# Designs tried in a protein design chat: VHH binders against RNA-binding protein 12B-A (Rbm12b1). Part 19

Target 1, 77 residues: RNA-binding protein 12B-A (Rbm12b1), of Mus musculus (Mouse) (q80yr9r283to359)
Amino acid sequence: FYVHLKNLSLNTNKRDLRNLFRDTDLTNDQIKFVYKDERRTRYAFVMFKNQKDYNTALGLHKTVLQYRPVLIDPVSR
Short names: E, the ipSAE of ESMFold2; O, the ipSAE of OpenDDE; V2, 0.75 times the mean of E and O plus 0.25 times the DockQ between their complexes.

## First folded at step 22 (VHH; framework vhh_7d4b_2)

Design e6 (from v1 with S100T S103T; at its last look DockQ between E and O 0.59; V2 from the best seeds 0.00; counts 0 for: pae E 3.3 > 2)
Fold by OpenDDE, look of step 22:
Structure e6 (fold): chain B 77 residues (1-77), chain A 120 residues (1-120)
Amino acid sequence: as target 1 above (77 residues)
Amino acid sequence: QVQLVESGGGVVQPGRSLRLSCAASGFKFSSYDMSWYRQAPGKQRELVADISYSGGDTNYADSVKGRFTISRDNSKNTMYLQMNSLKPEDTAVYYCAKDTIETGWEFDYWGQGTQVTVSS
């Protein structure tokens, strides 16, 4: 189960995201920031281990993190 | 061409210390979060510690908290893992990893690994 995070602050770290998703079972290895041209972007992917956590994450859509509403989209593979 | 080369592994008795190094090249080191992973025989690879691109944020697996310290020197393109109070259960191949999704999410860039053996 994967979500695509958008509109992240460039200062957001994995700990911040784990705090955002604190009601889920999330570890750092489940979070991948997107880089472009050797620079951090405002995008990340997060893999959740189960449907419950995945749904919890989707429910946090537009939660404000570091002054930016985090957009959370489902990823279909 | 991303390259990561681990060093500093060895055989030590319990309670001893080791310091691992990871020499990075082929990318702008200071722009990327970095991690240490380890894999023991018959077990899955697990995250040991990670450090933010600037070094301002570090995280540790519960099993190594208080004993291991991750750090980096961006001027030298090198990441370190200070391992104190080593235990037999720390025995594993330790891998340096670049935080990335370029490999298709499932894998990060990592080196060949360095063996750490803790035994009496």
Scores: ipSAE 0.231, ipTM 0.663, lowest interface PAE 2.1, mean pLDDT 90
Fold by ESMFold2, look of step 22:
Structure e6 (fold): chain B 77 residues (1-77), chain A 120 residues (1-120)
Amino acid sequence: as target 1 above (77 residues)
Amino acid sequence: QVQLVESGGGVVQPGRSLRLSCAASGFKFSSYDMSWYRQAPGKQRELVADISYSGGDTNYADSVKGRFTISRDNSKNTMYLQMNSLKPEDTAVYYCAKDTIETGWEFDYWGQGTQVTVSS
């Protein structure tokens, strides 16, 4: 169960994301920031270990984090 | 070519200390968060500690809090794990890892690991 986070502040760290998803059992190994040309982008992927946490995370779509609404999309294969 | 090379493992008595090093090359080390993982025989690989790109934000698994310290020296492209008060349950292969996704690269980067054995 993966989600794609978009529109993140470049200053967002993993602690900020754990706080955003505090109703889940998120740990730092489940969070991967996306880089391009060795620079941080505004994207990340987060893996949730169960459907409950995944659904909780999707429900936070457009929550404001550091002055930006975080876009949270499911990852399809 | 991205390379991560762990060193500093060994066999030590319980209660002793070891310091692991992770030498990084082939990428801009100072841009990236880094992590230490470990895997004991028959167990799943687990996150031990992680550190932000600047070194200002660290995180530890509950099992090692207060005993292990992660650090980095961006001028030497090196990350460290100071392991104090070692216990037999800390016996594992320890890996450094680059926990990011790179456009143009299709896999996570892991070192080959260094064995830590805590036995009397």
Scores: ipSAE 0.270, ipTM 0.702, lowest interface PAE 3.3, mean pLDDT 87
ESMFold2 (binder alone), look of step 22: mean pLDDT 82; pTM 0.827

## First folded at step 23 (VHH; framework vhh_7d4b_2)

Design f1 (at its last look DockQ between E and O 0.05; V2 from the best seeds 0.00; counts 0 for: pae O 9.8 > 2, placed apart)
Fold by ESMFold2, look of step 23:
Structure f1 (fold): chain B 77 residues (1-77), chain A 122 residues (1-122)
Amino acid sequence: as target 1 above (77 residues)
Amino acid sequence: QVQLVESGGGVVQPGRSLRLSCAASGFKFSSYDMSWYRQAPGKQRELVADISYSGGDTNYADSVKGRFTISRDNSKNTMYLQMNSLKPEDTAVYYCAKDVIEPSGTWTFDYWGQGTQVTVSS
């Protein structure tokens, strides 16, 4: 169960994402930031190990993190 | 070509210390978060510690918290793992990893080094 995070601040780190998803069982190895031309983008992927956590994460769509609403979309992989 | 080379492993008695190094080349090291993983015999590879691109944010597995310290020197393209108070449970091959997804149509979540063996026994 993957979700695609969009519209992240470039300063967002994995600790910020664990706090956003604090009602799930999330470790840093489940979080991958997307890079282009060796620079961070505003995208990341998060893998959840169960449907409950995945549904919890989707419910946080448009939650404001560092003054930006985080867009959270499902991914099949 | 991306290369990660771990070193500093060895055989030590419980309670001793080791310092692992990860020499990185072939990419802009200072742009990327980095991590240490380990794999013990018969177990899955597990995250030990990770460090942000600048070195300002670190995180540890509960089993090593307070004993291990991750650090990096971006001027030397090198990441370190200081392992104090080693226990037999720390016996594993330790790997450094570049923590990324690249969008270029080849999707790799991590790049791994060859690993360095750490054995803690009496």
Scores: ipSAE 0.181, ipTM 0.633, lowest interface PAE 4.5, mean pLDDT 86
Fold by OpenDDE, look of step 23:
Structure f1 (fold): chain B 77 residues (1-77), chain A 122 residues (1-122)
Amino acid sequence: as target 1 above (77 residues)
Amino acid sequence: QVQLVESGGGVVQPGRSLRLSCAASGFKFSSYDMSWYRQAPGKQRELVADISYSGGDTNYADSVKGRFTISRDNSKNTMYLQMNSLKPEDTAVYYCAKDVIEPSGTWTFDYWGQGTQVTVSS
């Protein structure tokens, strides 16, 4: 179960994301930031281990993190 | 440059009403969806309501449905939030936001106003 995070602050770290998804079982290895030309982008991917956490994550769409609403999209494999 | 300026906040008793305004400049206001957010002390900033660019579609957080009304006047570059039947739990700084639909990458920015304080207490 994957979600695509958009509109992240460039200063957002994995701990910040784990706090955002505090009601899920999320570890650092489940989070991947997207880089371009060795620079951090405003995108990330997060893998959840179960459907419940996945649904919880989707429900947090447009939650503000570091002054930016986080866009959370489902990812189909 | 994009600028959003909120106004209309204040201190009121429960059950009373307030009307917030957001004056927008520096972008084509009528082309963008807009949103109201709020942040209470010690809590995360949360979406309150959003409105489409034309004003034809509106959405509300469950906690404010039936009490709050979001609207806009594109001829005045202004967005409003009518808040009725206010409750203590509505106490927060309210922010106007230019809504982001499809970010294009590292150069995409979302903009916020300075916020306006709303305090509901008996």
Scores: ipSAE 0.007, ipTM 0.273, lowest interface PAE 9.8, mean pLDDT 88
ESMFold2 (binder alone), look of step 23: mean pLDDT 80; pTM 0.799

Design f2 (at its last look DockQ between E and O 0.09; V2 from the best seeds 0.00; counts 0 for: pae E 10.5 > 2, placed apart)
Fold by ESMFold2, look of step 23:
Structure f2 (fold): chain B 77 residues (1-77), chain A 122 residues (1-122)
Amino acid sequence: as target 1 above (77 residues)
Amino acid sequence: QVQLVESGGGVVQPGRSLRLSCAASGFKFSSYDMSWYRQAPGKQRELVADINYGGGDTNYADSVKGRFTISRDNSKNTMYLQMNSLKPEDTAVYYCAKDVIEPSGTWEFDYWGQGTQVTVSS
């Protein structure tokens, strides 16, 4: 159960994402920031352990985090 | 030390244009994504636009799309915001910000300057 986070602030850290998804059972090892040429991008993947948490996360699409609306899309990977 | 200096703000009538500049020093400007933010009195700071390190990928807040254009000149260590068709709701302090990626993935705090005031008033 994976979502693709887009449009993240480069200042967003894993604690910020755990707070965004506070209604889910999320730990740091479930969060992977995307890098290009050894530099962080505005993208991340988050794995959720169950369908309930996954659906909760998708419902937060366009929530403002660090002054940017976070785009949250499903991933079939 | 990282230094970001915004300039180009002022008082203008609705429908007019302004061009903001952000002069950068103390880091390799061409290696970092850059952003413009703004903060109106009593409101949270909001993203206006951002631009990747090479200048080819831009993103805009819905409220400014089609009116504002972000750009950068890596040879001058300068980022710009062209603001056309200004409206009273664009009134705010505008800040440039450096994206804070270290090559190893270690994060630093955001850097931004003291801001430049833009006032759009009849």
Scores: ipSAE 0.006, ipTM 0.214, lowest interface PAE 10.5, mean pLDDT 81
Fold by OpenDDE, look of step 23:
Structure f2 (fold): chain B 77 residues (1-77), chain A 122 residues (1-122)
Amino acid sequence: as target 1 above (77 residues)
Amino acid sequence: QVQLVESGGGVVQPGRSLRLSCAASGFKFSSYDMSWYRQAPGKQRELVADINYGGGDTNYADSVKGRFTISRDNSKNTMYLQMNSLKPEDTAVYYCAKDVIEPSGTWEFDYWGQGTQVTVSS
């Protein structure tokens, strides 16, 4: 179960994302930031281990993190 | 540059009303969807309401439906939030936001205002 995070602050770290998804079982290895030309982008991918956490994550769409609403889109595998 | 300035906040008793305003500048206001967010102490900032560019489409968080009304006057570059039947749980800093993703490839939301404090207490 994957989600695509968009509109992240460039200073957002994995801990911040784990806090955002605090009601899920999420570890650092499940989070991947997207880089382009060796620079951090505002995108990330997060893999959830179960449907419940996945749904919880989708429900957090547009939650504000570090002054930016986080866009959370489902990803098809 | 883009500027959003909120006003109208204050301290009121439960059941009372407030009307917030957001003065926008630095962009073509009438071309963008807008939104209100709020952040209570110790809680995450949450979406309260949004309104499309023309004002014909509005959406509300479940917690404020029937009590809050979002509107806009594009001729004045201003967005409003009429808050009726206020509750203590509505206490928060309310923020105005430009709620449109720019087609820049980075999916960035633009600017927030400084916020205006709303306190509901008996």
Scores: ipSAE 0.015, ipTM 0.323, lowest interface PAE 7.0, mean pLDDT 89
ESMFold2 (binder alone), look of step 23: mean pLDDT 80; pTM 0.804

Design f3 (from v1 with S100I; at its last look DockQ between E and O 0.11; V2 from the best seeds 0.00; counts 0 for: pae E 12.2 > 2, placed apart)
Fold by OpenDDE, look of step 23:
Structure f3 (fold): chain B 77 residues (1-77), chain A 120 residues (1-120)
Amino acid sequence: as target 1 above (77 residues)
Amino acid sequence: QVQLVESGGGVVQPGRSLRLSCAASGFKFSSYDMSWYRQAPGKQRELVADISYSGGDTNYADSVKGRFTISRDNSKNTMYLQMNSLKPEDTAVYYCAKDIIESGWEFDYWGQGTQVTVSS
């Protein structure tokens, strides 16, 4: 189960995302920031281990994190 | 090793301006996004502004938007924070930060900070 995070602050780190998704079982290895030319973008992918956490994550769409609303989209594999 | 040295802080009256600088060394400055944080007495550290490695992308806290401008000169390994129309609530220690997210690390590198005091 994967979500695509968009509009992240450039300072958002994995701990911040774990805090955002604190009601889920999420570890750092489940989070991947997107880079372009070895520079971090405002995008990330998060893999959830179960449907419940995935749904919880989707429900947090547009939650403000570091002054930016985080866009959370489902990802189809 | 990574070093960040802030300067430019001081004591000013409300409505005045200050320009902070952050001198970076020990890493390829032009490859990293950078940010300014601040911490007021008794309060948590908060993000003030961030800037992409190239300077093409910036973001500001709502409380400083329209008043502060973050910029950088990669040829000088320096980041700046132009602070206009300062308010008493801007009083804080301002920190320069380097993001280390490429390793998955959960904290940034910080400078020693520079004190900004706005009071009448």
Scores: ipSAE 0.051, ipTM 0.421, lowest interface PAE 2.6, mean pLDDT 89
Fold by ESMFold2, look of step 23:
Structure f3 (fold): chain B 77 residues (1-77), chain A 120 residues (1-120)
Amino acid sequence: as target 1 above (77 residues)
Amino acid sequence: QVQLVESGGGVVQPGRSLRLSCAASGFKFSSYDMSWYRQAPGKQRELVADISYSGGDTNYADSVKGRFTISRDNSKNTMYLQMNSLKPEDTAVYYCAKDIIESGWEFDYWGQGTQVTVSS
């Protein structure tokens, strides 16, 4: 179960994402920031171990993190 | 093109201090989070500390909290790890890394490593 995070602040780190998803069982190995030309983008992928956590994460769509609403989309495959 | 060179390792007695440096080149250092990892013989590499691109946010493994301090000087393209109150359990090869690397999803950049040995 993957979600695609968009519109992240370039300052957002894995600790910030664990705090955002604190109601799920999330560890750092489940979080991957997206890079282009070896520079950070405003995108990341997060893998959830079960559908409950995945649905919890989708419900946080547009939550403000570091002054930006985080867009959270499902990844079907 | 990315190059990371660790230095400052050595052999020290328990309770002493050591400062590691990571000299970076081949990328815009100030745009990337940086991290220190370590690998003891026969163990997997583990995250020790990380620092945001600006230096404003830091995180530490529980085993080193209060003893180690990560810092960076973006004008010198250099990251540091101040290691106080060293214990034998801190013995490892220490690596700096571009970004925070916790799985095999992304391409990672590692330095050559610097040996830290804490022994009587």
Scores: ipSAE 0.006, ipTM 0.169, lowest interface PAE 12.2, mean pLDDT 81
ESMFold2 (binder alone), look of step 23: mean pLDDT 83; pTM 0.836

Design f4 (from v1 with S100Y; at its last look DockQ between E and O 0.05; V2 from the best seeds 0.00; counts 0 for: pae O 6.8 > 2, placed apart)
Fold by OpenDDE, look of step 23:
Structure f4 (fold): chain B 77 residues (1-77), chain A 120 residues (1-120)
Amino acid sequence: as target 1 above (77 residues)
Amino acid sequence: QVQLVESGGGVVQPGRSLRLSCAASGFKFSSYDMSWYRQAPGKQRELVADISYSGGDTNYADSVKGRFTISRDNSKNTMYLQMNSLKPEDTAVYYCAKDYIESGWEFDYWGQGTQVTVSS
């Protein structure tokens, strides 16, 4: 179960994302930031281990993190 | 550059009203949807209301429906939030946001926020 995170602060780290998804079982290895030209972008992918956590994550769409609403889109497997 | 400046916050007793304003500059205000967010102490920032670029469409969080009204005057580059029947749980910093995604799924700007405190 994958989600695509968009509009992240460039300072957002994995801990921040784990806090955002605090009601899920999420570890650092499930989070992948997207880089371009060796620079961190505002995008990330997160893999959830079960449907429940996946749904929880989708429900957090547009939650504000570090002054930016986080866009959370489902990713087809 | 884009600027959003909130004003109108303050300290009021429950049941009273406040009217927030957001002065926008640095972009074509009338072309963008806008929104109000708020963040209470120890809580996540949440959407309060949004309004389309023309003002024709508005949406509200369930917690403020019937009490808050979002509006805008495109001729003044200003967005408003009329807050009636205020409750202690409305206490928060209120932020103005440019809610239109122009490119790359990125939201551009937030204001500095204005404090609203509702207490007896």
Scores: ipSAE 0.016, ipTM 0.381, lowest interface PAE 6.8, mean pLDDT 89
Fold by ESMFold2, look of step 23:
Structure f4 (fold): chain B 77 residues (1-77), chain A 120 residues (1-120)
Amino acid sequence: as target 1 above (77 residues)
Amino acid sequence: QVQLVESGGGVVQPGRSLRLSCAASGFKFSSYDMSWYRQAPGKQRELVADISYSGGDTNYADSVKGRFTISRDNSKNTMYLQMNSLKPEDTAVYYCAKDYIESGWEFDYWGQGTQVTVSS
């Protein structure tokens, strides 16, 4: 169960994302930032281990993190 | 070509310390978060610690929190793991790792690992 995070601040760390998803059982190895030309983009993927956490994460769509609403889209695999 | 080379492992008695190093080359080290993983015989590889690209944010597995310290020196392209108060359950091969996504592809790079054995 993957979600695609969009519109992240470039300063967002994995700790910030764990706090955003604090009602899930999330560890840093489940979070991968997207890069282009060895620079971070405003995108990340997060893998959730179960449906409950995945649904919880989708419910946080547009939550403001560091002055930007985080867009959270489902991703199939 | 991305290369990660771990060093500093060995055989030590319980309660002793070791310092692991990870020498990185072939990429812009200062752009990436880095991690230490370990794998004990018969177990899955597990995340031990990770550190943000600048060194300003660190995270630890509960089993090592308060005993291990991760750090990095971006001018030397090197990451470290200071392991204090070692226990027999810390016995494992330790790997430094770099993972990220680029162009829709998941990339996971590990070194060859360094053995840490804690026994009497």
Scores: ipSAE 0.315, ipTM 0.727, lowest interface PAE 3.0, mean pLDDT 88
ESMFold2 (binder alone), look of step 23: mean pLDDT 83; pTM 0.840

Design f5 (from v1 with S100V S103P; at its last look DockQ between E and O 0.05; V2 from the best seeds 0.00; counts 0 for: pae O 9.1 > 2, placed apart)
Fold by ESMFold2, look of step 23:
Structure f5 (fold): chain B 77 residues (1-77), chain A 120 residues (1-120)
Amino acid sequence: as target 1 above (77 residues)
Amino acid sequence: QVQLVESGGGVVQPGRSLRLSCAASGFKFSSYDMSWYRQAPGKQRELVADISYSGGDTNYADSVKGRFTISRDNSKNTMYLQMNSLKPEDTAVYYCAKDVIEPGWEFDYWGQGTQVTVSS
């Protein structure tokens, strides 16, 4: 179960995302930042191991993190 | 091209220490989060520790907390793993990894690994 995070602050780190998703069982190897031309983008992917955590994460759509609402969309694969 | 070269492994007695190094080249090291993984024979690779691009945020597997310390020196393009109080269960090949998704959904880049053996 993957979600696509969008509109992240460029200063967001994995600790910030673990805190955002603190009600889930999330470790850093489940979080991957997206880069283009060796620069951070405002995108990341997060994998959740179960449906409950995945649904919890989707419910945080538009939560403000570092002055920006984080957009959280499901990924079909 | 991206290259990651681990060093510092060896055979040690339980309770002793080793310091692993990961020399990085072919990319802007200071831009990327980095990780140490390990793989024991017959087991899947597991995350040991990771460190943010600036070095300001670290995380550890429960099995190594308080014993291992990850660090990086961005001026030398090098990441380190200080391993104290080594136990037989720490025996594994240790890999450094560039922990990112590149364009086109590519996954982590790995070094060749360095063997750590803790005598039982």
Scores: ipSAE 0.130, ipTM 0.568, lowest interface PAE 5.1, mean pLDDT 86
Fold by OpenDDE, look of step 23:
Order: sequence, then structure tokens, then C-alpha cells
Structure f5 (fold): chain B 77 residues (1-77), chain A 120 residues (1-120)
Amino acid sequence: as target 1 above (77 residues)
Amino acid sequence: QVQLVESGGGVVQPGRSLRLSCAASGFKFSSYDMSWYRQAPGKQRELVADISYSGGDTNYADSVKGRFTISRDNSKNTMYLQMNSLKPEDTAVYYCAKDVIEPGWEFDYWGQGTQVTVSS
């Protein structure tokens, strides 16, 4: 189960994302930031291990993190 | 430059009403969806309501459904939030936000916020 995170602060780290998704079972290895030309972008992918956590994550769409609403989109396999 | 200025906040007793306004400038207001957010002390900022660019579509957080109404007047570049039946848990700083309209869009602008305090 994958989600695409958009509109992240460039200062957002994996710990911040784990805090955002604190009601899920999420570890650092499940989070991947997207880079372009060796620069951090405002995008990330997160893999959840079960449907419940996945749904929880989708429910957090537009939660504000570091002054930016986090856009959370489902990723189709 | 883009500016968003909130107003209308204040201190009220539970059950009372407030009407917030957001004056927008520096962009084509009628082309963008808009949103209200709020942040209570010690809590994360959360979406309260959003409205489409035309005003035809509105959405609300479950906690405010039936009590709050978001609207806009594109001729005045202003967005509103009518808050009825206010509760103590509605206490927060309320922010006006220019919403995203396209995939990959980056959110850039917030207002400074207006304080809403609900207490007996």
C-alpha cells in the first residue's frame, strides 16, 4: 500500500512524517523522499504494511506540517 | 504579491456565532479554490473547510459539519466562514489559505490568522 506525499516542506524529515502518521506502524525504511538533481523535492512515497494504516494515512490529507498542507494521494499498483 | 488577511475573530461564549472574513489580493481570486484552517494550542493545524473557485462545491471537517458554512464573493475577493453553535473545542487561530488546483501544485500562502476563543 503506497501513498504519494506532495507539498512537503523541504525541512520535513522522516521523523516528522512518522509523527504525522503516528497512529500507524511506520518505520524510516518505509519512507522515501524524492530527489531531483541531488536536491530534496517536496515529494515522498510512503509504503504502509496494511490496509488500516493506509486508510489512516489517506484520512490525513491536507494536514498541515511545517506550515504546509500535506497532500496525500493513493498510488495505484 | 499574494496577501491573505483574516478578520472577524474574537472571544465568545459557547453557543454563540462568529463570522470570519478573508480578504485576498495579489492573485486572480476567482481562479483558485480556498480553504480555512485552524490551529489550537498544542495541536496540529487542521483543515476546517474548503470551497471551490466558483463556490459551487464545499467541504467540511466532520467536527464542524452542520455548524460552519464556508462561502465566497469573487466580486469582492473575499472568503467567509460563518461559525454557529460555537464550542470550546473550536478555540484556535483560524487561517485563510489559497488552495491547490492542480496535481503537483505547491501551496505558498497563508494569512496571519485570526484568534477565535470560545469560553464560558
Scores: ipSAE 0.007, ipTM 0.273, lowest interface PAE 9.1, mean pLDDT 89
ESMFold2 (binder alone), look of step 23: mean pLDDT 82; pTM 0.831

Design f6 (at its last look DockQ between E and O 0.05; V2 from the best seeds 0.00; counts 0 for: pae O 7.2 > 2, placed apart)
Fold by OpenDDE, look of step 23:
Structure f6 (fold): chain B 77 residues (1-77), chain A 121 residues (1-121)
Amino acid sequence: as target 1 above (77 residues)
Amino acid sequence: QVQLVESGGGVVQPGRSLRLSCAASGFKFSSYDMSWYRQAPGKQRELVADISYSGGDTNYADSVKGRFTISRDNSKNTMYLQMNSLKPEDTAVYYCAKDVIEPSGWTFDYWGQGTQVTVSS
């Protein structure tokens, strides 16, 4: 189960994302930031281990994190 | 460079009205969806309302439905928030935001400095 995170602060780290998804079972290895030209982008992918956590994550769409609403899109597997 | 400047905030008693304005510059205003957010002390910033680029579509947080109206004048590069029947719980700093989904897939949000709205007896 994958989600695509968009519009992240460039300062957002994995811990911040784990805090955002605090009601899920999420570890650092499940989070992948997207880079372009060796620079961190505002995108990330997160893999959830079960349907429940996946649904929880989708429900957090547009939650403001570090002054930015986080866009959370489902990713087809 | 993108600039968003909010104005119109103030101190009012419950039941009164305020009208916020957001002056936009540095981008083609009529091409972008816009939104209002607010942040109360000690609370997370939350969406208040959003409006499509053309003004044809609007959405509101449940807490403000029926009381607030978001609008825009693309000829003036300005977005508005008419706030009626104000309540103490509406007290917050209100922010204008540019919601962007770039054709390239990149997304950005720009925020103004905010304008304080205080509702108290």
Scores: ipSAE 0.016, ipTM 0.339, lowest interface PAE 7.2, mean pLDDT 89
Fold by ESMFold2, look of step 23:
Structure f6 (fold): chain B 77 residues (1-77), chain A 121 residues (1-121)
Amino acid sequence: as target 1 above (77 residues)
Amino acid sequence: QVQLVESGGGVVQPGRSLRLSCAASGFKFSSYDMSWYRQAPGKQRELVADISYSGGDTNYADSVKGRFTISRDNSKNTMYLQMNSLKPEDTAVYYCAKDVIEPSGWTFDYWGQGTQVTVSS
């Protein structure tokens, strides 16, 4: 189960995402930031190991993180 | 061509220390978070430690916390893993990784060839 995170602050790190998803069992190896032209983008993918955590994550859509509402979309991987 | 080359592995007695190095080339090392993984015989590869692009944020697997220290020197394009108080269960091939999604990446561009660490006797 994958979600696509969009509109992230360029300052967001994996600790920030673990805190955002603190009601799930998330570790850093489940988080992949997207780069383009050797620069961070505002996108990331996160893999959840079960439906419960995946649904929890989708429910956080538009939560403000570092002054930006994070967009959380399902991915049919 | 992205290249990651691990070094510093060896055979040591329990309780001893080793320092691993990961030399990076072919990309802007200072832009990327980096990771150490390990794979023991018959086991899945596991995350050992990771470090942010600036070195300001580190994370460790519970099994190594307090014994291992990850660091980086962006001026030398090198990441390190200081492994203290080594135990037989730390025996594995250790890999450094550029663990990201990138449109023009090749899979081996994300991983080094590994360096063997054996803790025995």
Scores: ipSAE 0.315, ipTM 0.720, lowest interface PAE 2.7, mean pLDDT 87
ESMFold2 (binder alone), look of step 23: mean pLDDT 81; pTM 0.821

